# Ledger of designs, part 5: miniprotein binders against Enhancer of translation termination 1 (ETT1)

Target 1, 377 residues: Enhancer of translation termination 1 (ETT1), of Yarrowia lipolytica (q6c872)
Amino acid sequence: MAKRPLGLNKANKSKKKKLDSAEKAEKAVAKEISPENDESAEPAPALTLDADEEDDMGQLESLYKNWTSSERDSPRILHGVVHECDSLLQKAKGEGLPARFHEIYAASLLDLAEFADKKKPVKKKKVKSDDVAPETSDMFVDAALERVETGLEQYPEDAGLLFVKSRALKQDIDEKMSAVSKEERKETAKKMISQLNKILEVFKLAQKHASTVTPAQLDVVEELIELSGALESVVKQSDISETTLVACEKFYNEILASEKDENTVKKAHRGVGTCKMIVADSLLDLLDDDDEDNDDTVELAKKNLKAAIEHFQKSETDEDGEFMVTLAETMIQYGNLFETESDDQKKWYGEAVKRLRQAQRLGVGKYDEMILELEDD

## First folded at step 9 (miniprotein)

Design u46 (from u0 with E20Y)
Fold by ESMFold2-Fast, scan of step 9:
Structure u46 (fold): chain B 377 residues (1-377), chain A 98 residues (1-98)
Amino acid sequence: as target 1 above (377 residues)
Amino acid sequence: SKERIRELMKKLLKLLERIYQLAEKIEELAKEGDPETVRELALKIQELEYRLMLLAFKILRLKRHGSPEEVEELEQEIERLEDEIQKLEEELEQLSKE
């Protein structure tokens, strides 16, 4: 409650605490990968054949590719990647390492956060603890942020590093929001809105400097949309979800204009479709049942749902039953906005039924009751 | 002032319709035109669409909690967007003439 000075000593202490936290996480990883009792050394990566030369970066790429092509359910490969990064950092003392080194190192530290225990939520009263070495997911996120900043100091326009930074900053928001008490949630959310705006700028810069974008690099975009909604629900006086949604749709459309990779293009179409659906849902939620001018809002919602359907159809595959259900649901929502038993409503219900039947054949679920209702109503 | 908000929404929808027509026109010109010019115009059309969608949300929120001053600000924003769309329509008219 009492005023506390923000002098140089406290500012220096704050910086030191952050540095100590990131360094502790890096040491925790080194401890995990070091054999403690009869543990064997990490096995060679499955793709070692890609690195026949003494090319240190080739070896690191091969090991990292083994992680990115796996189910990502075991931290063992990540520990191997971090160990190789530590080895290269020692070998390169006094010489610059490439941007890709910092990118792989930071990404691996960030992915290790998923296997670490979450930081417990704080309360007004401190919990008495005798913990000797609390190693939590927030420490790995801090280490990843420090590593990516080290890379960006040398390579400020590197797209790969900027994409990892956007993902790490998003995970930092998740860690801070999960650690805060109910009483502090609103004030923390206000600060996180500022960080979300920073993430949007970082992602925009990453995309500007990228020659190609992978589907994995686009994953953060859908997470930002979800996060913006969650933050706005806590901070009632904010337009962050709307501004975030528009920015994210723009990111996806830039992919559609320039990218040639089929998987990235498919993901971008699904992303635009999802953005259009959220716009339509938000418009319909703003309807006033007592208002005689609802027709204009319904018309705008129809246009957004039609655009969503078109983008979803461009990303449709015969094997993706779960997505067929999402597409069918969008078609049903669109059909519901037309006059009951009109030709337009029957058309879109019919298209939805086709997708639901296909999803059933693929074993996704049972939709017999819904199909019957759509066909007989 | 509900009548002014209703008129703003109608005007917004007309501007969105003009944007959709411009997008169709660009798609046709893409078959024969200079790829760089077509790309620049397509991005400009998308930017205007994004700005119109943000305005749609602002109009709908004003419907619940709006003041006369806020309505005047939105009327001015829509007028500026209408001018930008008019200029873009003129640019496309010139390109189709070639």
Scores: ipSAE 0.335, ipTM 0.721, lowest interface PAE 3.5, mean pLDDT 80

Design u47 (from u0 with A23E E24R)
Fold by ESMFold2-Fast, scan of step 9:
Structure u47 (fold): chain B 377 residues (1-377), chain A 98 residues (1-98)
Amino acid sequence: as target 1 above (377 residues)
Amino acid sequence: SKERIRELMKKLLKLLERIEQLERKIEELAKEGDPETVRELALKIQELEYRLMLLAFKILRLKRHGSPEEVEELEQEIERLEDEIQKLEEELEQLSKE
C-alpha cells in the first residue's frame, strides 16, 4: 500500500491552484485592455508592435520596450505585455520559451503590483453584482515570484531572471511588512532580515552571471539600503543596516570595475556616494559629547563625505537639478565638520551654493533662505 | 577599556591611510601594468576597505558597552587586516619594479 499517487495529486493540485491564481491575475490584467476600456482610456498613446517582426519574442520585446521607455505612470502598457505573454504561453503549451520570456512576464506582473489595490480580498465588502474584484498587490508579487521560479527552474544561471527575483523578493518584504499589526511587526521584521540576506545573495549571483547591467537593474540596491534601515529601526539589536550597506557598496564598485555603459556607471557612482554619505551620518550619530577623542570619528566621517562628493561629482550633469540639491546637501554636511568660518568651510558652502542656485534656475525648488544662511556668517 | 577602544580607532585610521596609498599606487601601475592583474589588485584593496568600514562600526559599538573579550577579538581582526595590507604593499612594490 502506497499513498504516493495521492500525495503527488495533492502536490499537483497545489501547483494548479498557484497557477490558476497567477493566470487569474494575468486575465484580470488582460481584461483591463479590452476595446471598451481602451476607448475610455484615450488619449493614452496607442501601443504598436513592429510590423516587420515575425518572431513572437521580437514582438514581445518591442511591446515591453514601450513600457520601459515610457514614464511608467499608467498600467495600460503592462496589461498589453501580460496579455501577449498569456497568448505565447498558450501557443507554446509551456514548451520552448526562452529565459527572456519568463523575465519580461515576471517583471510585468511585478510592476503591475504598484498599480493594484493593497487591500486583501478577505477584507473586501460583499459584492452583490458581477463586478470583477480587482487583483491585489500581494497577488501580483506572488504571481511574479512563481513566474521567475518557473524560468529559473529551466535557466538557473540567467542574470535577467535573478535580477527580477531580487526585486520581487524585496517587494514581497514590503507587502508582508505593510500587512502586519503593530504587535507582529517586530517578529515579522526579524524573519524579513533573513529574506533580505537571501536577496543580497541572489543579487550577487545575478552580477556574477551578467555580461552587462542596466541602470534599472541597479534600482533594487538603493531600495535594499532603505529597507535595511527600516528593519533595523524595528529590530533594535541588529547590524543589518551596516552589513547591507557594505554589500551594496561592493555591488556598485563591481559595476565601476567592469561596466562600460555611461548611464549604469553614473548610477553606480551615485550609489557609492550615497553609501559613503550614510556611513558618515552613522559615524556622526555615534559621537559622544563627553568623549575627548571625537576628533578621530569626525576625521573618518570627513573621509567618507569627501569620497561621497567625489563620486557624486563624477555623476553630475547640468540638467539634473534634483541631484544638484543632493550634492549640495552633502557639501554642506562636509563643510559643517570644519572649523567655523575656516577657508575649508567657506569653500564647501560656496560649492553648495553654486549647486543650489543652478537647481533653482532649473525649477527644482526655492533655496534663497538656505543660500543666505550659507553666505552669512 | 576606553583607552583600548581609542587605540583601536587610531590604528584603523592609520590602516585607512595605507589603503589610500595603495589606491594611489594602483593608479600608477594602471599606466604600464597588466590590466587584469591591476583589476584584481584593485578589487582586493576595495575588499580590505569594506572590512575596515565594518570594523569601524564595531569599534564605535564597543565604546557603549563592550566586553574585554570582544575588544580582544577586534584587536585580533585588526592585526590580521594589517598583515593583509602589508602583503599587498609588498606585492604592489614588487610589481612596480617589473
Scores: ipSAE 0.348, ipTM 0.746, lowest interface PAE 3.6, mean pLDDT 79

Design u48 (from u0 with L12I)
Fold by ESMFold2-Fast, scan of step 9:
Structure u48 (fold): chain B 377 residues (1-377), chain A 98 residues (1-98)
Amino acid sequence: as target 1 above (377 residues)
Amino acid sequence: SKERIRELMKKILKLLERIEQLAEKIEELAKEGDPETVRELALKIQELEYRLMLLAFKILRLKRHGSPEEVEELEQEIERLEDEIQKLEEELEQLSKE
């Protein structure tokens, strides 16, 4: 996949011009400030060229922070970030840019894929692929991967770039699976399993070189678990999702061992809890209704659900009603594995009811029927 | 032989209980021990727990579709994991005496 980065594509000029028309007025007002001939009260940095590059990266970080701190429901900020990246790329003549530049550029291109049309435009045979700007989600994913590779050529051990690469590779699988015909689905899925393994390896390398991990970077781990299940259902190989699940739980635990950021730690605990819950569900799905000796498997499922509850509780907050529902559901699943009307079942149903009532107080839905069933058991 | 598969699941549960005991001892060592050594031990027991869970899935699948040869391979894998758990128990006991 030899596509040029978004900033080097000719066809992007018309699209960027239309998207940025409203923002041009704001930037034009800023540019109307007449330059001052007065010397700064503070000494300028040692080299003016270095100062210009540092100021430009600071501006890019500020723009990108507007995206990462937003609701992420509008592509407008992302188009602004990409435009700034294109400008910096022209100033630098493609050289001397830090790893963080390539990371922001690639991440922004990848995030734009979420807002792009998945319908492929009708291509005229006279148009060369390399000259076409990204317009569809798969084209944005391809552009993001090319930008990450450009960055990794210069900064091969940069954790930020490696995390973006793992996310882009995951999205690439999604694009290829959504575009394939029903007849080609199984063969394509078999090829995607090798790509899934590559994503796991890239994520491991990213963790090795990371001094810290953000909550957003952990999102790919949850997505890998879901993706492995989807691929398993198509290929009918029973070990794919289980192997991926175990690897993902290991990644979360490695984060818990090294990370000090409270939000990342809470997200990792939620990740471990989710893995443990899925393991329990998978174990219970393997039970044979005709087998009278299911006790050991049920005990193993109980151990996993109890561990899931403990990890979830370590990430619990009074204001996250949606998560309280997830915790309550896990408690109900755990309670269901005890004898009907036992003290243990009543305890865990009671704990679930507390979370469901709190979720209702936070406006996350209506659970009156579920609460009644849990209290009447 | 359904009895062999049942015995393998019981062995998995017993090994997981031993891992739980190792985790408790590591938490106690964390109060006074070298942080790097404690972290390495915690990661080792987590790795063994992951491998035991994968074996549990394999055992349950073999109950429906497995050959005697596959059951024998799982018995050997469980024996190897039991040896690794025993070595960690010995390593941890030596560290607690220091």
Scores: ipSAE 0.397, ipTM 0.778, lowest interface PAE 3.0, mean pLDDT 78

Design u5 (from u0 with K58R)
Fold by ESMFold2-Fast, scan of step 9:
Structure u5 (fold): chain B 377 residues (1-377), chain A 98 residues (1-98)
Amino acid sequence: as target 1 above (377 residues)
Amino acid sequence: SKERIRELMKKLLKLLERIEQLAEKIEELAKEGDPETVRELALKIQELEYRLMLLAFRILRLKRHGSPEEVEELEQEIERLEDEIQKLEEELEQLSKE
């Protein structure tokens, strides 16, 4: 670009804070769109009607639904689900249990890890040697992985189990990275990059065998993108961030091609938009002030930002103020790539202002100074 | 090698432009074409776009610390992508005439 856009320095400074708020809003929307929040049936009547005292799996489903339909802020329900799983496992002597049993059991163990104490950083992670109940976060993750592998040995193509496996493997990376010493951080990160590539394969297989995908099952995709960036920052010579980003965008596009559930499709559009925005940011970070080819890189960034805006617009709603800030920030970044005070720049700044004003009306934040900067010639 | 890297980026942008044109044609075909064929072609177009994006990152990294061998490898990959895009353009033109 020949001339720099107005407010680029200030827009850049507020970018991380506003993007962090938008990321949090996207996660909040994903949580709101979860099956439990979408379900309009009264929890108590639905659970009572669905319960079959003679059907062991029906009872387990009802217990697990109490967790998935709750605020998920108390481990008590999860301990109840795990206790019921242990009872059914003892009753069946480990034989004849369906894939769904192993899925619920593994998912509940994995969710309990979030309530457990974290293992302090050490040179080596403790290996599970005993058949005792897990007590620390890493032990719950290990137990979940063992349970999901037991289920996959019997049901190797079960999508539900494969989705839980991808989530459990991601949590395993988090546990290992938080437990490792500063001296072993880079060596451990290199091993975790291999595990992240394994997660991508597992998720791809899960999607292949799934008839439908829930918004909650897509949550791990965004987490993998974030994780890949964190790992690449430690292992500087890796291209894991770019390869993970492309794979994740592909996962979202497969949803857009086949899924009919509006909430899952909406989440996928937001996911593609976020991927495109990250690509544009990465390209712009590669700009060299002395580079004769800056125009080519800027053109490629423009294409990605425009695609991001289009996907975001397909998923926007009048009540989602946090997401309006994400869309506005993307529009500002796009406008910044045009000639200062050009008609194109004014158009995209104008569109961003509309979203920022609506976000303010919804109580998301105060953007008066930025709006004035964007409207000033 | 700086001039070769510049030419690679120019070729990549031209291929992305052609992919955008193909995406527009497939969207038009979606209104009256066989849904299954349309989905398969759309997925193929997306796959080509992903490969071009990965190549863009590799080209940009070559500007900082690339070798002549890596430049030659990327030149060959762009030639292959150009061939695949041309074949897809021919397929879509045939379908639009049916």
Scores: ipSAE 0.415, ipTM 0.759, lowest interface PAE 2.8, mean pLDDT 80

Design u6 (from u0 with L43R)
Fold by ESMFold2-Fast, scan of step 9:
Structure u6 (fold): chain B 377 residues (1-377), chain A 98 residues (1-98)
Amino acid sequence: as target 1 above (377 residues)
Amino acid sequence: SKERIRELMKKLLKLLERIEQLAEKIEELAKEGDPETVRELARKIQELEYRLMLLAFKILRLKRHGSPEEVEELEQEIERLEDEIQKLEEELEQLSKE
């Protein structure tokens, strides 16, 4: 339900501007999809529609599923999704669209930012107009933020929209950090810490209103961990990563307690395992020049690595060779903390070898030399 | 004091061991206990585990950059956690006897 804001004329201009931006984005997408320029002979990704032609949202969901189920390495599917969103927006004249429409639209714009050129440091614009289709990564992030806010005005408690807002705000910080001069980087990072805390609050609100969580929505957690590490490296304050890791692990464990979807549960287990791994790596980094309590630090690292292995094992599948390598590396790291030639070391090296052999059978890579070292050490 | 920081790390490891034992007891209680009570206890144990993990990072930071005031603050925090863990141990022991 829309409230009457001050500046109705400005709100109407904003709606017109959004429609004009959609028209320009539609033209850009149409040029990308157009077969007139298929000179590169790039194979088009396979698209399927499992919805009625009269069910606009069902068709949009089917298109978006092709993206979320893909390797996400081709922007062509996203261009198709955005084109359909633009068409639906024009048909509805920006009114009566569900929260899911705004979520898909904003998420697709945000994902397109990864394929777009970066904004150059020189901020001179050839055309001074706000009514321009997104062309650079920062413009796609801005468009995504505008779309998610439009959705949240109508659906303020929608978990999907709140998760996309968290991702978009994180990407906005990345754009701002990359656009600032080297001399201003530390000061900008300090300001971004307050924005990270705001993102964590939006993320917590999304958790509160989520009845179910998809694997794609869990990507937000990985992105928050990454952002916290990047900011900490610039500002040199360790509490940023610590606080973020604890919050993220807590969220994964809440998902494990409530979710029944096998794919979501497996992804949450991988998330907990990753948090435990990051803790163990931080602990092991402290062994260099401080021998006083090395035994205690090693025991704490062992506990975290053992927990990581257990969570990773719960997320294993026989066909995910890349993840088998990640699990094997964790097992090797754990085995390295035991005495050379001990039964415990041999056990964990043996478990790692099993995963490496299976990954090799699946064509992920060649591990013959590593396997030989683990078996003969 | 390096000795005080060493003592904090040893206390943390003992508290983590106690939390692990409590988690195992809750797992046993889940077989025949009230589901809502079990969920509440599991949630409390998990919250204590998170607090202990944050405390571990703070202790490690003290080895490089800590002040005496920060050491005293962490000593008080670990004492509060010891009290909370002891109360949960008593609650779980009482429930397991029923």
Scores: ipSAE 0.270, ipTM 0.726, lowest interface PAE 4.1, mean pLDDT 77

Design u7 (from u0 with L43M)
Fold by ESMFold2-Fast, scan of step 9:
Structure u7 (fold): chain B 377 residues (1-377), chain A 98 residues (1-98)
Amino acid sequence: as target 1 above (377 residues)
Amino acid sequence: SKERIRELMKKLLKLLERIEQLAEKIEELAKEGDPETVRELAMKIQELEYRLMLLAFKILRLKRHGSPEEVEELEQEIERLEDEIQKLEEELEQLSKE
């Protein structure tokens, strides 16, 4: 009687993003290799250096800003940033470099992992990070972790470094899970659950010491939620998904209580909404039999979905079609928990239809069949 | 012990409603109250809400086997949460009189 949720939409979006990223990386590499597109000895995207030529850190910040303000689809800028970091490290003889230097260096190494090839079979010869430049994604992640620890030895409470550490530790889990054999997958996943709990503590510490948080620094939070679900699917009878969801919702709520940046607050509202939606799904998944009295659990799920909708509405814009689909999905899931053909169900299906039509007008997808189904009862 | 599990869920929902009411009162007190005290109370309310949500998952998992020992443990945890929420309600009432 209740209409099926749009849960599969998220998996399809994830696959689409991965394919789009791979195509962009391939095109960027082809452009960099092509002699026709490379007119200089050291080609670089248009860069603006507003810093004084005597200010080493100001120049590094300008170079890094060109990366963070770009589409982040070319590793060329990152290689330039890393080269500048290496130069500054040599000039300073390892002394007097601020926390921000180590943060930029570590973040750039970590971001380069995304453009690098996956781990090759390990050569039995011992390789030292200091003696060999990173070549594979796991080597870049290891180099980033080493750099962030170097920074934290000098600046143990620096929020920026702690945020990068949380992101690097998460990427380390991804690398280890991607490289593991089928036979070792469950044992490795159990060890990664311990590392995920460590990441949650590191992120909590980062927020404690942060005066402000950027939207980019919050990106890892949603990735931790997804990772916890993936690990729990491998390691049965773990509560890691539930404990991670609660911790991540707490991280977003801390932003809502203290942060003034509109973009970070908007991202936090979307984050809380997503957590509430996943909580509702998890509660409903724990129902064994529809013949049993489940009214209390359904009411708890309704409360979480209603809260999710309210947080999503505080962060919606007329131009974000992909988000309108997410909001519509949440509204449909909420409507499904009311009596069939009730006024409440019709109201929330109607609100969902409005968002689906707008998303369709923005070119996000085609929802005609779903809209017809929602309007049919 | 399906009845005891049902009672645990009903008690949890009532505690969540009380938490929502406390959150609304804190928002009103934020207009005139000491900012540091208001922040501390808001953090306590959020922590209780998180604990209640984790407890909801534990209660629902008990429906699969219903161990008497586990049910007793959750009953004690709900009682502790009820006591903490009651103390917080009393603190807020005292603040509203000042």
Scores: ipSAE 0.435, ipTM 0.780, lowest interface PAE 2.7, mean pLDDT 80

Design u9 (from u0 with L43F)
Fold by ESMFold2-Fast, scan of step 9:
Structure u9 (fold): chain B 377 residues (1-377), chain A 98 residues (1-98)
Amino acid sequence: as target 1 above (377 residues)
Amino acid sequence: SKERIRELMKKLLKLLERIEQLAEKIEELAKEGDPETVRELAFKIQELEYRLMLLAFKILRLKRHGSPEEVEELEQEIERLEDEIQKLEEELEQLSKE
């Protein structure tokens, strides 16, 4: 109803003025709360373009840090980041912006996809919203990919952009798989296996050019393992889960070889442990109960579970009760592969009990029955 | 066929044990060795471990019902990996003496 007269124009103008005033007040408050650098006090020469550019990027970084340090449960901060990116694009006419600008912009567009409505596979008439057309999750993913490519055209070896590209390409697979009809699902999954291999290559390139890797940049690796399993279940007759698992373990081990950030190293240890555990579970699933030749497979599974436990222990913290349960479950699986009542079985069940008791003390759950079973003579 | 697959799994497990020993040796050499050479060798050891892991799954899927041609292909791949591991062990033994 765009035909409404002067009253609506005045009301919208008043609301816009209040919103602009509130946004300006929030920016003023953010500047007041943030320590003012003397860089804007007593400038002897006229302000250089470098100083103005530094202020703009510094402000964008501060807005984005508010998102990355939050619970990530509200898109409001992301809309603020995107609005600031749009303003900087208009100011710069799309020229002279650093790789980090394109990275933040693309990452924010990608994160907004999680809050947006999914693309509907059935043709339905779009209900008109009040003066705003909501964007769908696939549109945000497409926008993020376009922004990353714009950045990579200018900065082809930028690790941050390559990490965002890998995450955006993964999200693109999710969107395409959720949008297709049941009849097209298998053919689409086959095409997505090719895209998954492209993601593995992009992530490898990102690590090659990265001087440091954040825990958040590693999140996609675990998601790729899960995605490969989902695609394999649709296509069948594919080794994509196994090849993806191997590639992902390589990514984590590269972190362990080069990264010094304690949180990233801890996440990589958990990642390797998870990969080893999945290998062991897959090996054990291939056991034939009627086969006398299971011993070698069991020994290979033991080796992988032992490695998983060692990596998990290197990432263990006294406050992470949920992870203590995961570690305890891995220890129980390992203990189960030893002879009943053996010293080895008792050792690993004992180690599992210690973690389960600590998890209970931290309020994660109740494991009294499981503990009794593990301590039964 | 079953006996050949059993022997392949045994060889693979022994090769994984050798890779583990090589990884431990590289960790010690990393403390005082040439950083570039150590990094290249560590990468090669890791690649061999991953190739062995993928082969373990292929061996298990072929098990009793794999074609003779597929079993022969896996035997040849295991022999190639054994040769690569042997050469790498010899290279690391020489580096540990320097």
Scores: ipSAE 0.385, ipTM 0.755, lowest interface PAE 2.9, mean pLDDT 79

Design w10 (from w0 with L43R A51L)
Fold by ESMFold2-Fast, scan of step 9:
Structure w10 (fold): chain B 377 residues (1-377), chain A 120 residues (1-120)
Amino acid sequence: as target 1 above (377 residues)
Amino acid sequence: SKERIRELMKKLLKLLERIEQLAEKIEELAKEGDPETVRELARKIQELEYLLMLLAFLILRLKRHGSPEEVEELEQAIERLEDAIQKLEEALEKGDPETVRELEREIYELLQEILELREK
């Protein structure tokens, strides 16, 4: 069946072009003010007053809560958390600290990586390198991994630590892939495939030992799916994305079976839908246009897209215009697999049009040309 | 080879239809059945669907480059999937905990076989 290439750009929606001005302003402020000294000091005094003076962990939890309940745009809170963790670690001489301490410490170090500069290019320095090199995102990721491993040595089955480890390992892959030259990309990607498999096992172990999973912890699963596709495209000969999709869909379905939190359940439904949509795309991409078995493979793709639509609909809200576009795109892909001008094709194009019009009303984009194309006889 | 592979995809599609019918029956059992048993059976259905999708990808990848030996191993894996589906159908009919445990072992063994076939 001829597929209409209407190409809604799901993959590139995370473009950071709108952050360029904010990033420049932030860097200008950072150069004038030391984040480790000045920025970390601001939230800490107010937060400390809300905690029991004798409860060191209660004070740390209160400080960390200010980060997790915020818009997560101020690294000062994270520097304050790390400072408090350093203080507690020195007081305890590394002994008697609970798993939660190591979790908060590692998570804060990992989150700080998002605010730090990428690894500096090699500059020829003739004078002291010891105290002059600035902290970089890869240094924060490495510190987070070291901290989570220290915690896991003492608490090997702690779900919180295992979730942070999976996030840190994923971020480590991102740092390594970003740091290499074009000539080294394929060899580095091959090495990262092994690390991706390790992340899947760590996340599986984390989920097994968890009583609940938060939407934020589930974010790593979506990121692993995207990463697996990127790695496969670089190495050309791998089917790693298919194996990763199966594992990730299983993680989401286990969440759907156990979780009651509405936001986590909606996120898991979106995750399952995304996995099934990618599976359908992969099946269709592997088709040989001259092949006699196209009909059976197309039917298998249809079943996956139909299931994707049903999961997406269970997570649909009237206010999420961006998701309405994703759902509409899936409906269009499904409609494309039916006979041209059939009742089934018209039905699914019609459902897609409804979502596209609602997305336009919410200000997500302009789809007038696409809507006209879908409604043409 | 190409004709054998075409027949395998048709067989997988028929097996998926059986899995869909099982999912519908479990949905019906959820109205009156023990919640823990229903969850366990639903989990088994999802696992069988995962195995089927892995086999579908393997069929497509072996279509152009698969050896006769690899195609034969794939045919055997698909027959094991069919056996597992049949056992789940029997478990639903009889309500037998022993059959559910046997099914769990067979699903695990089939997954290992499929992963080994992918690595070749």
Scores: ipSAE 0.483, ipTM 0.807, lowest interface PAE 2.5, mean pLDDT 77

